# VH-VL binders against RING finger and SPRY domain-containing protein 1 (RSPRY1): the designs that were tried, part 1

All scores and structures are predictions.

Target 1, 184 residues: RING finger and SPRY domain-containing protein 1 (RSPRY1), of Homo sapiens (Human) (q96dx4r300to483)
Amino acid sequence: LFLKEGRQLTYEKVNLSSIRAMLNSNDVSEYLKISPHGLEARCDASSFESVRCTFCVDAGVWYYEVTVVTSGVMQIGWATRDSKFLNHEGYGIGDDEYSCAYDGCRQLIWYNARSKPHIHPCWKEGDTVGFLLDLNEKQMIFFLNGNQLPPEKQVFSSTVSGFFAAASFMSYQQCEFNFGAKPF
Structure headers, positions and changes below count from the first letter of each chain, unless a header shows other numbers; antibody chains aren't numbered by Kabat.
F, E and O are the ipSAE of ESMFold2-Fast, ESMFold2 and OpenDDE, as the mean of both directions, binder to target and target to binder. V2 is 0.75 times the mean of E and O plus 0.25 times the DockQ between their complexes.
[cut] stands for letters that were removed.
The coordinates of atoms that the task and the answers printed are left out; those that the model quotes come from them. Centres of patches stay.

## First folded at step 1 (VH-VL)

Design A1 (framework fv_fasinumab)
Fold by ESMFold2-Fast, scan of step 1:
Formats: C-alpha cells, structure tokens, sequence
Structure A1 (fold): chain C 184 residues (1-184), chain A 118 residues (1-118), chain B 107 residues (1-107)
C-alpha cells in the first residue's frame, strides 16, 4: 500500500517454507483448538482462550490477515512474549502492557486492559481483518476489508521485546489466519 | 450450523456422465473447503478431490484426473461434482464433505447413490 | 501416495469393554490424522481430528493418540450405539487417503 507524497507501506511476506508461520500449539491456552496446519483456531468451550504464533519479529514491517468465521468476541493483534494468558480472569490479548488488540464485535481497540471505540462497523462472517506492525515507525494499523484505522502506538512505549501475532477467543468463536501463504 | 444437502439418486448407463450437487447452508460456500468422497457398496471410503485453500485450486486424485470436474456456484451456495465416461465400477454413494481449512471433514452431505448398469 | 492400514479389520466386544483400533501410515504424517465413525446406511461422522482432539459433541469415552506413523483410537467403555465401521484418514498431503476400515460389533 502507498501513502501520499512518497510514503510507502511495505508488506513483508513471511517465508512459510523456512519459518512455518502458524499458530503455536505449544503457546496456547487449554481449551483453544488449533487446526493441523496451524492456520485456524476454534474455542470449543464457554471460556476465553488465547494463542500466539510460532514466529517473533523485532524489525521491519509485517502484515497478516484474519478471516472472520464467527462474529462474536475476539481480541486479535500483536503481543510480546511477556504478555500472559490470564484466561481464568477473563484477560486476553490487549489486556496488558505487552499487547494490543482489535475487537470487531464490540468495536474496540484494547491496550493495557483499557478500551477505546473505533469507527469500523461490527465485523461479520467472511470479513477480512488486517494487522500491520511497523517496527520502523513504532505503530500498528488495523484494517477491516481494506479500510484502515488511525495508527496505534501505546504498546511501543512499554516494551522493547519482539512481537508475535496473537489472538483471544470468547466462547465458541473461530477465525482463520493468513500469514502470507495466500495473496493478501 | 453448517448443513450439506445433496441431489437425489441417479441411474446411468456405461459411458454416460453424472453431475451431483451439494447445497451449503449455515455458512457462505467461499468460507468452506468442499471435497468429494465416494464409497462403493460394502467397501471403504475413497477421496476423489477437493478445494485446496492454500493455493486456491481444486485438486483431483490421479485416478479420476481427466474424468472428474468439481465446480462451485457461489450465487446459490452449491458445489458440483461431475464424473464422465461412467463404468460399472463407479457405482457408489458419493459424498460431499467439508471442514474449515486443514481440520478434516466436520460436515458431510447425506450421500448420493449413483448406479451404473446396462 | 500415503497408504493407511488399520487393525483389526473387524472386532466383536461386549458393552463396557475397552476397544482399541490402530492405524499405521506408510510415511510420517505428523498429527494430520482424523478418525470417523460410520453407522450402517449413514454418512461418516468425525470423532477425532489432529490425532487426539475430540470433536465437539462426541462422547468422552472416545480418545485418540499417536503421531508420525502409529495412531490409536480407543473406546474406553463400549456402548451398543457404537456399532459402526471406523476409519482413519490422513490429511497431511494430497491425495488424502483413508484406512480400509474396522467394523465394530457388539455382542
């Protein structure tokens, strides 16, 4: 994507053949089920469950997408390794100083357990949500069907650790991840 | 909740073609990977082909390559499997089956019996 | 093609018995394996995915284990309603392949 006057947003493709970019079955809470290829997650319980991906990025500009399968509560975004899964307490991605998340059901952006409203409509089954992490400009940008929100910068003042794509799912919610194997 | 409803039983002569339909409800067809599996009477399950979401292409088992075509009509949420040059050994129940990417087959159609005899 | 071999091809057991069905892949498939139950005259129903994950709504007496080339489906306390054929399936690589099936009969 291009910003006007020579500002260029570049998307770095994750090398899936060498890194195996997928959801990490060794970094997932108890009741979240991950597909065999690691690109789909489903919460099969009435709890709030979380996962991080297998790769960690600490430089450059990175992008991934999620396709909404169910339209319920999910908090999806980026988290460092220091972000904890406090699922028993109802805390997920975006609920600490080490993560920031997009919530398309409640129309909120979450950082440090504080929310703020965003202008995107509620997500629906089949919608595509984009997650851009720009480590050069120290910002995150969220997209709904290609429409972007203003950048989020709060998490970068609290951490110098690398980031993982990460997500939290409320009761029975499901989505599909695209880390670059399919065209964005 | 996903439900797959298939067309009714068919009786065909050797050399004819058959086209089985699979109507999807509860989800948009484009969010699912539709595959086709057949089962000869009293025998096991045989995978024929299906949509590979990673490359965006339909993959066919080598045994059926050149005789089978799998298509989708997104406007009616209906998938189709057409098998040509039918032989008596193609007599089987044909199932459409689907799951979300790489989970295997969560949901199955009720099956369509295709009988090939002269 | 990856060949899936099940054992036994059939078994007969009493209600309450522990039943074990094994499935062997001709090459490594990691955990890309599912187990299906097919009752007479019906379409197959998935019981297990990812070798050991129980499908929602399936009774807890069913369990799966294994990785690589050796896999097991266990029914901890067989019930009359479990009369069916059971199939393993690999979805590690194309073409997807099924085991030949195991017929479970209850005395």
Amino acid sequence: as target 1 above (184 residues)
Amino acid sequence: QVQLVQSGAEVKKPGASVKVSCKVSGYTLTELSIHWVRQAPGKGLEWMGGFDPEDGETIYAQKFQGRVTMTEDTSTDTAYMELTSLRSEDTAVYYCATGYYSWGFDYWGQGTLVTVSS
Amino acid sequence: DIQMTQSPSSLSASAGDRVTITCRASQGISNYLGWYQQKPGKAPKRLIYAASSLQSGVPSRFSGSGSGTEFTLTISSLQPEDLASYYCQQYNSYPYTFGQGTKVEIK
Scores: ipSAE 0.000, ipTM 0.453, lowest interface PAE 17.6, mean pLDDT 81

Design A10 (framework fv_fasinumab)
Fold by ESMFold2-Fast, scan of step 1:
Structure A10 (fold): chain C 184 residues (1-184), chain A 122 residues (1-122), chain B 107 residues (1-107)
Amino acid sequence: as target 1 above (184 residues)
Amino acid sequence: QVQLVQSGAEVKKPGASVKVSCKVSGYTFTDLSIHWVRQAPGKGLEWMGGFDPYDGETIYAQKFQGRVTMTEDTSTDTAYMELTSLRSEDTAVYYCARETVYSGSYTYFDYWGQGTLVTVSS
Amino acid sequence: DIQMTQSPSSLSASAGDRVTITCRASQGIRNDLGWYQQKPGKAPKRLIYAASSLQSGVPSRFSGSGSGTEFTLTISSLQPEDLASYYCLQYYSYPWTFGQGTKVEIK
């Protein structure tokens, strides 16, 4: 997670000795495999599987990155705890009013199961995708290899619960997460 | 070359059952699921069911639940659709069609069988 | 169930004309939409998948656009062999549902 004010938060600097920012093995749909270090996910099934990270944020400016390992369909972004993992129905992150996602394969931004095209090219293996959440200005900004899209504001409401980094993976898709342990 | 070849036309009486086959070639049968779509004379297309790639189980349109059974025989690369308790309203051309994968996403019906006309009349 | 409504139900146009067929979903279906052509007495043939991707071997005069609830199929320069019925299909949520079809006739 990257904190605004120009500082990186490593896991030890957050001072949450029993809590580490990683993919949450207790908040993941049935067929998504998470690496032992919690920073890589792969869907090894013919299904649309989802996960949230261990950290919930409700104030400030936060950032994380994903490295694309496979270039297929994934919807990656931010979700509240009210977003459901309806993997048997094909619903993922961005498919309800509680989440917003970047889709680099289909070149779409998803919110509340509605999409809009974006101008980034299709992502490819090795690309870095950035996810900025600004709770002060109430906006999300997505980056592909450092190039930003216009802010997304649709998901914000004064009554919205805190946000988790979250992702959904189509069959056999894989990516690696960076929540701030490595420099952005 | 991918091909889906269906069994020939059937004429059945009301109350009978019909079992339509769809033999596939040109790809590994177990990699991609077969779905069934029907079309009554002069009417549009209606999805009946198939295998859900997300959980590997059969799923049927509610209208056919309890009357339809879809199976696969991997030894002969053949999919089957059996419809029981036939009514005159079941007179239709029945098609098999396969799913496919594009850029990690499932998409549907890139190849179709030629169709099997099932006529239900007394 | 998701209802797919096509417009128009039928049309008649001349060779070389630009033809547009629309498909509206009763709820958001992302880009999980295909377009299918059915010539008289034949099985359907896929033209478009994922709302805008052209099926291999299909002429470039066919194109698809849209996402969410509003979708279009465009034939940029209608040819006599394009006489057919055209169907949209949502494959977002079970049961899969087709539009009612659009019949295209050549003058």
Scores: ipSAE 0.000, ipTM 0.451, lowest interface PAE 17.7, mean pLDDT 83

Design A11 (framework fv_fasinumab)
Fold by ESMFold2-Fast, scan of step 1:
Structure A11 (fold): chain C 184 residues (1-184), chain A 120 residues (1-120), chain B 107 residues (1-107)
Amino acid sequence: as target 1 above (184 residues)
Amino acid sequence: QVQLVQSGAEVKKPGASVKVSCKVSGYTFTDLSIHWVRQAPGKGLEWMGGFDPYDGETIYAQKFQGRVTMTEDTSTDTAYMELTSLRSEDTAVYYCATGDFYESGYFDLWGQGTLVTVSS
Amino acid sequence: DIQMTQSPSSLSASAGDRVTITCRASQGIRNDLGWYQQKPGKAPKRLIYAASSLQSGVPSRFSGSGSGTEFTLTISSLQPEDLASYYCLQYYSYPWTFGQGTKVEIK
């Protein structure tokens, strides 16, 4: 974990292997394929397809990582159960008031279907993207290969309920998830 | 390219007020935490105050006895520092500075400085 | 308020020399310390954050070490362009406080 009271990052390992955290095949849009082990997703269509993980968190500090397999458009982050998968309308994670997402292809942070630029370079195959959720301080922090962005706080001003790791994939995009079974 | 551009030099009489501006370009203004630091001629750096994005509030150094006010105008992407009841000891170069609070701490980007001279 | 004391207040050294500047906090500040370089007539520039992390674009001859109350900035091979004043800053608690500065002159 990369959090410190008093406003600097403190690294602390998070291990979620005991809860079998994985992508939820029962909470996924029509054309997204999930691997049998639940840690890899691939969009098999020209649409924008979405998934949530199997666990929901409502307190504490949580972290997961994604390894970029293809470098195209994906919006990855955190979503509550109230976030809708409106894939036929082109909406994904970060496109409502109940989710916030990192987009490494277009260099944008998404909240409530509105984006703002960020300073990270475009992600490349093999890059690691980190997703920290701090429910004590009410913030989300995104990392590219260990380099962090300023905290995102907007999503906490709306209805707050438990958060799921969540992702949306455009046209044939793919990535791998690490929820703590492997070292960060 | 992120750039902080400050207003020009000012000469003020004792007891007057001065308002220094800091124009932000090349970055989302609302994502920046602007701080103010001054430096008297030949002296060291002194932190005056700044916006704490963690708590969402502006914090001032107690030394200024309520004489300082820091504001922002998001419509013009400009931060301001107003210092009232000026004294000769307030003669200094005033800097605005910004930074990523959690990654790098503050003061990773600096304006060019504004010289404020207080003289009779 | 946390007081930051630097030593030496000034030094003169030759190109290629190893230079060390120390900074002492009046109370524990963990690693919430930055080092800043200010060249004559210019705004300060950050060299080090979190006591030991090198700012992007800063030459590798600069390094920081220490934690708690004792901190050191090292320039492993002094260059003519390093003529400047150097300041430590604690950002552990408000008000943030700078050291008094160390003036580095090159012979």
Scores: ipSAE 0.000, ipTM 0.421, lowest interface PAE 21.3, mean pLDDT 81

Design A2 (framework fv_fasinumab)
Fold by ESMFold2-Fast, scan of step 1:
Structure A2 (fold): chain C 184 residues (1-184), chain A 121 residues (1-121), chain B 107 residues (1-107)
Amino acid sequence: as target 1 above (184 residues)
Amino acid sequence: QVQLVQSGAEVKKPGASVKVSCKVSGYTLTELSIHWVRQAPGKGLEWMGGFDPEDGETIYAQKFQGRVTMTEDTSTDTAYMELTSLRSEDTAVYYCARDLSYDWGSYFDYWGQGTLVTVSS
Amino acid sequence: DIQMTQSPSSLSASAGDRVTITCRASQGISNYLGWYQQKPGKAPKRLIYAASSLQSGVPSRFSGSGSGTEFTLTISSLQPEDLASYYCQQYNSYPYTFGQGTKVEIK
């Protein structure tokens, strides 16, 4: 729970007995290693490698978390199907009109290959980063260890498609995902 | 609080079967998997098997293939490991350990207390 | 199967000493390695996952490093309660395999 004073945010419970909320091995760039259980990713090359999760959301309020394993450059957030993995050109999540990403190493929010600074400190190993997508209010909110940033709204001006949790990893960076099976 | 509580010690004769239980409390088996690890007296840890959420099936170490069966009863939140055709070499403490199906970083973060199975004639 | 080899098989050290245990994999396992502590008569307890990530609640004197085929567990200032056997385990591929264990004794 990251919301203080007011309504509690609860990740919608989905029956995953026939499907799983995890990183999508069929929607991943060439040199990104995904764990056997689909909840951890690591870049095995000097390039910038990307992945989307298995589920697309188009209504409601959604939340997931990442635990930082290495503190280097990663761009993590939400992307539509229209966001392209241009990994050979150094483009990742947040580098087009169809994605928005939190960068805790450089202290930046990325949208459409343009960045703006944020006030969170640089992330470190063991930190928890939260990613809220509010499709009713048309906003995204990022959290570092429960501390929120102002909402991001720009991506909703150009996108009409549903969103996937998505991430891009620079050389040898790694993180773990929690899509709600473990309590937030 | 999360706890894994295993059944009590067993003494079996060669050729018998044993079924060890692992009761989960503080969470449910619906979205979690249990793996089994054994340890012979004075020896190290040996992985026996567990559920692989990527393939959607239970995977067994080749050494135990054909002799071991791992099942779960979600209505009672209890996992089971049954080992057949017991030999004296199967004397060991058998542990259950949790693997969170949708959070790989949680694998083997909680263990049962262990069940001693003694096989002697 | 991936073979995990630990060294040393046993060691004895004094309280306050820095101790290092090495684990070697027979093939590359990236960072898919955990370290476990097992005290006499008790179940194992996970200390480290993903080669270098400290499990919540584990004292900061424990640390892990390495990738690929060579890994180390370091205890920066050994305490009496650290008397235990320590095991590495790879979870890169099935079957999961453990090292043979390192017994740590305190003088």
Scores: ipSAE 0.000, ipTM 0.433, lowest interface PAE 19.6, mean pLDDT 81

Design A3 (framework fv_fasinumab)
Fold by ESMFold2-Fast, scan of step 1:
Structure A3 (fold): chain C 184 residues (1-184), chain A 120 residues (1-120), chain B 107 residues (1-107)
Amino acid sequence: as target 1 above (184 residues)
Amino acid sequence: QVQLVQSGAEVKKPGASVKVSCKVSGYTLTELSIHWVRQAPGKGLEWMGGFDPEDGETIYAQKFQGRVTMTEDTSTDTAYMELTSLRSEDTAVYYCATSYGWYSGAFDIWGQGTLVTVSS
Amino acid sequence: DIQMTQSPSSLSASAGDRVTITCRASQGISNYLGWYQQKPGKAPKRLIYAASSLQSGVPSRFSGSGSGTEFTLTISSLQPEDLASYYCQQYNSYPYTFGQGTKVEIK
């Protein structure tokens, strides 16, 4: 799953790589439940639980979507391998210099444990959230129901390694991932 | 937290039918995908069928197709497994099993088991 | 159907020993594999899901590894309470299938 010359690359290219784009059950914190097909996650605890996907990208333009199942606190975005799952300490995706995340419940963009507010409304059940990673222009762009948030560039100031789609879930929160098997 | 409580042991004659119940406690049945697994005396585990949340349908192992029916009563949070045309080879402990939420194929919650004995 | 084969079928070991059980799938199942412990007269208990994820509340001496067709369950320091049968299970595709089981006895 990626964009080529500003257009979404076909699902076919993901299939040809023999890579199944899904949440990685070998790279997940203790209390996060992942569906058998790897496309849905739910936190089963009052702690902050995290996961990375199975694919790592280091060039090109990439996009994935999430459907909000519960409207509570989640931090969803992109993380390198160096981002640590310090869930018992309250750290999630976006809480270190190796990850950046969108939190539509609190209306915040997170990078390095610093938040930046945005003007879009809180996400709600059924909303579609988009996550674009542009490694050519060194930016991340988040979308709520197709409405673009301002680009984020801070994570690229010192991070040159590959990125994984990644997410953190608070207190029984749940969402579904679409890495390109379903049309956007 | 989630607990599955099954009905008591049954003794049936060949050709009869048996219906085993599985009561969900501590959670709502509609939020769980219930599966059935049996174990003949001294043998291993055998999956019989269960609800497939991806397709929204109940699926049965080929061996039991036509003889097994799995149903649910959401008003009582109870799942049922009915097996017809019983044979001596159907003597086994029958388990209902699930996980928190529909999306785990590895079962972390099991009923205590129901012994079904088929004898003449 | 995907056939799951375990090795060994039984073993006897002493407390403190390192025990390994292997599970082989007849075709690729990615990491859709669980491990269960069944003590005499009781229902199975899940130890591991997604090939290597340890179930909450299960002692850290249990670990799982592998992907594709070859999987291993390891008990790093066997305890008397570990006397049980152990089963692998694939949940990559229907019908779900279990290995034949490995009986672990303590000397």
Scores: ipSAE 0.000, ipTM 0.449, lowest interface PAE 17.8, mean pLDDT 81

Design A4 (framework fv_fasinumab)
Fold by ESMFold2-Fast, scan of step 1:
Structure A4 (fold): chain C 184 residues (1-184), chain A 121 residues (1-121), chain B 107 residues (1-107)
Amino acid sequence: as target 1 above (184 residues)
Amino acid sequence: QVQLVQSGAEVKKPGASVKVSCKVSGYTLTELSIHWVRQAPGKGLEWMGGFDPEDGETIYAQKFQGRVTMTEDTSTDTAYMELTSLRSEDTAVYYCATLGYSYWGSPFDYWGQGTLVTVSS
Amino acid sequence: DIQMTQSPSSLSASAGDRVTITCRASQGISNYLGWYQQKPGKAPKRLIYAASSLQSGVPSRFSGSGSGTEFTLTISSLQPEDLASYYCQQYNSYPYTFGQGTKVEIK
């Protein structure tokens, strides 16, 4: 939905006086606003704006969730440090060989700037999207309200770098991240 | 089902103004973002402008800035496009088209039937 | 402004043929590209959005692919009712821009 109330510019850059799992205000493109608590982001421009989280994982099994605040175009998933945020040229998470993203608006999985359809319905406000990274089995699994898609493996064919939770937002799109402070 | 119904064909003299209407049915006007696209005879599609619900503002292509005005009457679910200081080069079919809210970030999903505007002496 | 260039400008093919139309953006647009079909005297109809997503109700013989600056619309088995002009459109940034169109004829 497009909500005029949702256009409030209340989000500010995060103060990182201590380390915690949140969106990284030092690894964010120019026009993405991050909430003071570091768990919400909102695009403040007509361009495709991106962010990585503060943690990097290179072993084990990891999971986070996103609550959809606006149902428009966002590409959310996992990216290495080598993934580039070419925001004014339209490149975000899933648009290079170093990232893989779930797109619930267009019903697509993105890897290396190539998309393939998935069977989940279009996401809507209030939906929960899950992002599992299994570095033991070399796979990513995406969930919509607990329903999983088949594993994605292609991003592991060339990359040796660790992964960050990462997201790209089209104009005025907004979502909330849960890195484990709330139960999954 | 969304349907866009446009006003009928117009014949205008150079220097006149034309105001094309686009009546929305199946949804309310406030649920849709209306844009306008024109097509000169035998030519391709040209975007003129439209309402950007994210900005809450109507935006116009630079070529038409100062000559075009796009308005809405929510009480009648009707959008309007007014083009002033008409020239022979403005002869075209004018279309209204929607960006539906459920398809945000997608190109135009519904189109009006088109309104032919002929500008001649 | 982002310039959209289509090729070919026109083509003629037989029923059952595989038809390919390409579209090039002057700068990266990720996958913010749509394809439209326009039959003579009619308004355009959306076929594809997000470069590869098929619009509900559009036959599966239509498909889209590509990302960044290079995009393709494919009709796997051309039918007589597919006689039309086809346009690509970027919606990555304002102003929205269309390709110049490709006219598809049969015989």
Scores: ipSAE 0.000, ipTM 0.435, lowest interface PAE 19.1, mean pLDDT 82

Design A5 (framework fv_fasinumab)
Fold by ESMFold2-Fast, scan of step 1:
Structure A5 (fold): chain C 184 residues (1-184), chain A 117 residues (1-117), chain B 107 residues (1-107)
Amino acid sequence: as target 1 above (184 residues)
Amino acid sequence: QVQLVQSGAEVKKPGASVKVSCKVSGYTLTEYSIHWVRQAPGKGLEWMGGFDPEDGYTIYAQKFQGRVTMTEDTSTDTAYMELTSLRSEDTAVYYCARGWDSYFDYWGQGTLVTVSS
Amino acid sequence: DIQMTQSPSSLSASAGDRVTITCRASQGISNYLGWYQQKPGKAPKRLIYDASSLQSGVPSRFSGSGSGTEFTLTISSLQPEDLASYYCQQYNSYPLTFGQGTKVEIK
């Protein structure tokens, strides 16, 4: 489904620092390394490894950012608890009906293991990727260095569960998360 | 309502550069991406690349990497496409087109660039 | 790159005829396909997006169908003003690619 509505959406950014938001070491696939402060992940395994954050949101408008440390294959976005980490089968965030992910290396948006192209250039080290979840309008919006893509809505047809910030990493890939402790 | 108006025809010698403009009206430049498509005489359409005018982030077709630069001037609602090191095979009509979701809902009228010795 | 192949490359038909143009993708593109009309000396105009959605203002005699790798554009009753070249275009992945075009002539 494509809409020709080109008007940009304006949202107030949400600060999550008061809830100590971080990557959840109790909700991570076996071989992903998470930093002690919970804001950086790195995959040293040969498999596609995944993690969800510590907070779950089911109402309102939420936003977080990622700083690209390595420019390789990663699928980053939002997932419900029903999304499974099938790392040995190569499935991660965006590869089922319960998650949607931005892939800045291959220039793709992933939903239900299907991809579509996006117009952002390939991400590079130091780039900031933004992830907006609007539960009022039932849409997700991805940003590269502040530039937004058209909203993604497909995942809301399959799930009514709350969402977690979530990410999947190919071998040797690494990024840093900002859940609001630093200004957006 | 929506219009994309391009600069006039250009005649260039091999090795020269050309810069084509695309002035938009009826919407704000930053709301949509602008893409460039060319068409050699009697041939089909060829995508060259696109950009988001809000901040100048671009994507180029491999064939044109290193020779094409796409830019914008938000103050004048104008997008630009510059092609360098021109060859005779670059003779074509160059179109700007508005991209969003399903791509290319509005097109400029085209700019004929002729490269001859 | 995804290669788009159209058939036929050209056709001649009479006013009132049903005309069908086929477009094939070298790999699956779901429904991420548009159709464009280009009249002699003019810029292309979008007729169809998302394989089957009619662009606002386009006559209802134009329709699109298909998904995956095979798509069709149909003109149910050809009119003299339909003399043009028609192009399919995929937007499933970069680089964006067009079919080679189909030239429609009126007898």
Scores: ipSAE 0.000, ipTM 0.441, lowest interface PAE 20.0, mean pLDDT 83

Design A6 (framework fv_fasinumab)
Fold by ESMFold2-Fast, scan of step 1:
Structure A6 (fold): chain C 184 residues (1-184), chain A 120 residues (1-120), chain B 107 residues (1-107)
Amino acid sequence: as target 1 above (184 residues)
Amino acid sequence: QVQLVQSGAEVKKPGASVKVSCKVSGYTLTEYSIHWVRQAPGKGLEWMGGFDPEDGYTIYAQKFQGRVTMTEDTSTDTAYMELTSLRSEDTAVYYCATGYEVTSGYYDYWGQGTLVTVSS
Amino acid sequence: DIQMTQSPSSLSASAGDRVTITCRASQGISNYLGWYQQKPGKAPKRLIYDASSLQSGVPSRFSGSGSGTEFTLTISSLQPEDLASYYCQQYNSYPLTFGQGTKVEIK
């Protein structure tokens, strides 16, 4: 477990050196607005809009954070390229076999359009949500203000593709991404 | 009427393993997250881990990682907790209990407890 | 791990007395705290969930309060059947952790 026993755990921050790590304006659904710096997104519609980041990872241990700007429905996590943005049908990240997502508003973890409850409180403005992808152990771990949930493993049985940080936003929801340019 | 019924008391030697069962009645096993908690004689409660039978996800307290396995058999509505490499400090009453992750919410059911004694 | 510390470790009171037990978390846990009663030789029974919500079937003399790191269980009029150990438990993050317990005896 990642709870501190007087030690620091080491993980790789998302840092691609020659490529700016940010939300990908070429891999985004129609009504999601991405900031000019690429680290903030807001849904401009009542539909469920989605985005993937500019980087893809297929080995190692990776971590990024999100700061909650609005506390409504968002599904945020990791997705392969095979995860489709079916916004017209109300499906987002976590709603297929190729993605897994944390939902802090409804207190759910989503995989393959199935949800299970988690014990974290509902997120609120200013909260930090962490997303760890461990490709060595084949697991994903979600954190709220440093407090971890049990690992999610099922998505790894359905794909051999690399993963992108990815998110889906309901009705006017907004958050900020940190891919390692700021300290965690 | 929901009831969790555990297997009977066990006496084991150091180095042996024990497998405690917890049969759920009154509801479907898959509607509950089953947790395991132990209590050494005269001591407090210690959480060991929990199993979500719907998708098979299990979390263990780090102290027991590598020695404990929590499983379930949906055909018999029975959850299991197996603890290996037993030592004398594992002597305790072991309880199964439901978690907070049920669709009906608010239910908290406990088994009657299983005394496991580890002695030479 | 989040450490849960209860005060007092034990107390003796008379029937009809108001009894207060406190629980402190080493980190913020919002309202993700339950209180359990364990009578001698029996399994624990939850009295309170979400810090202040009374479990169905539990007498109204039991109440919970607090949020963040400081929590209180109150028994407004102690009854002989309340002889038991009482435990707080946080479920904000894994591993789930219990307080060390408070033994309540009746004179």
Scores: ipSAE 0.000, ipTM 0.420, lowest interface PAE 22.4, mean pLDDT 81

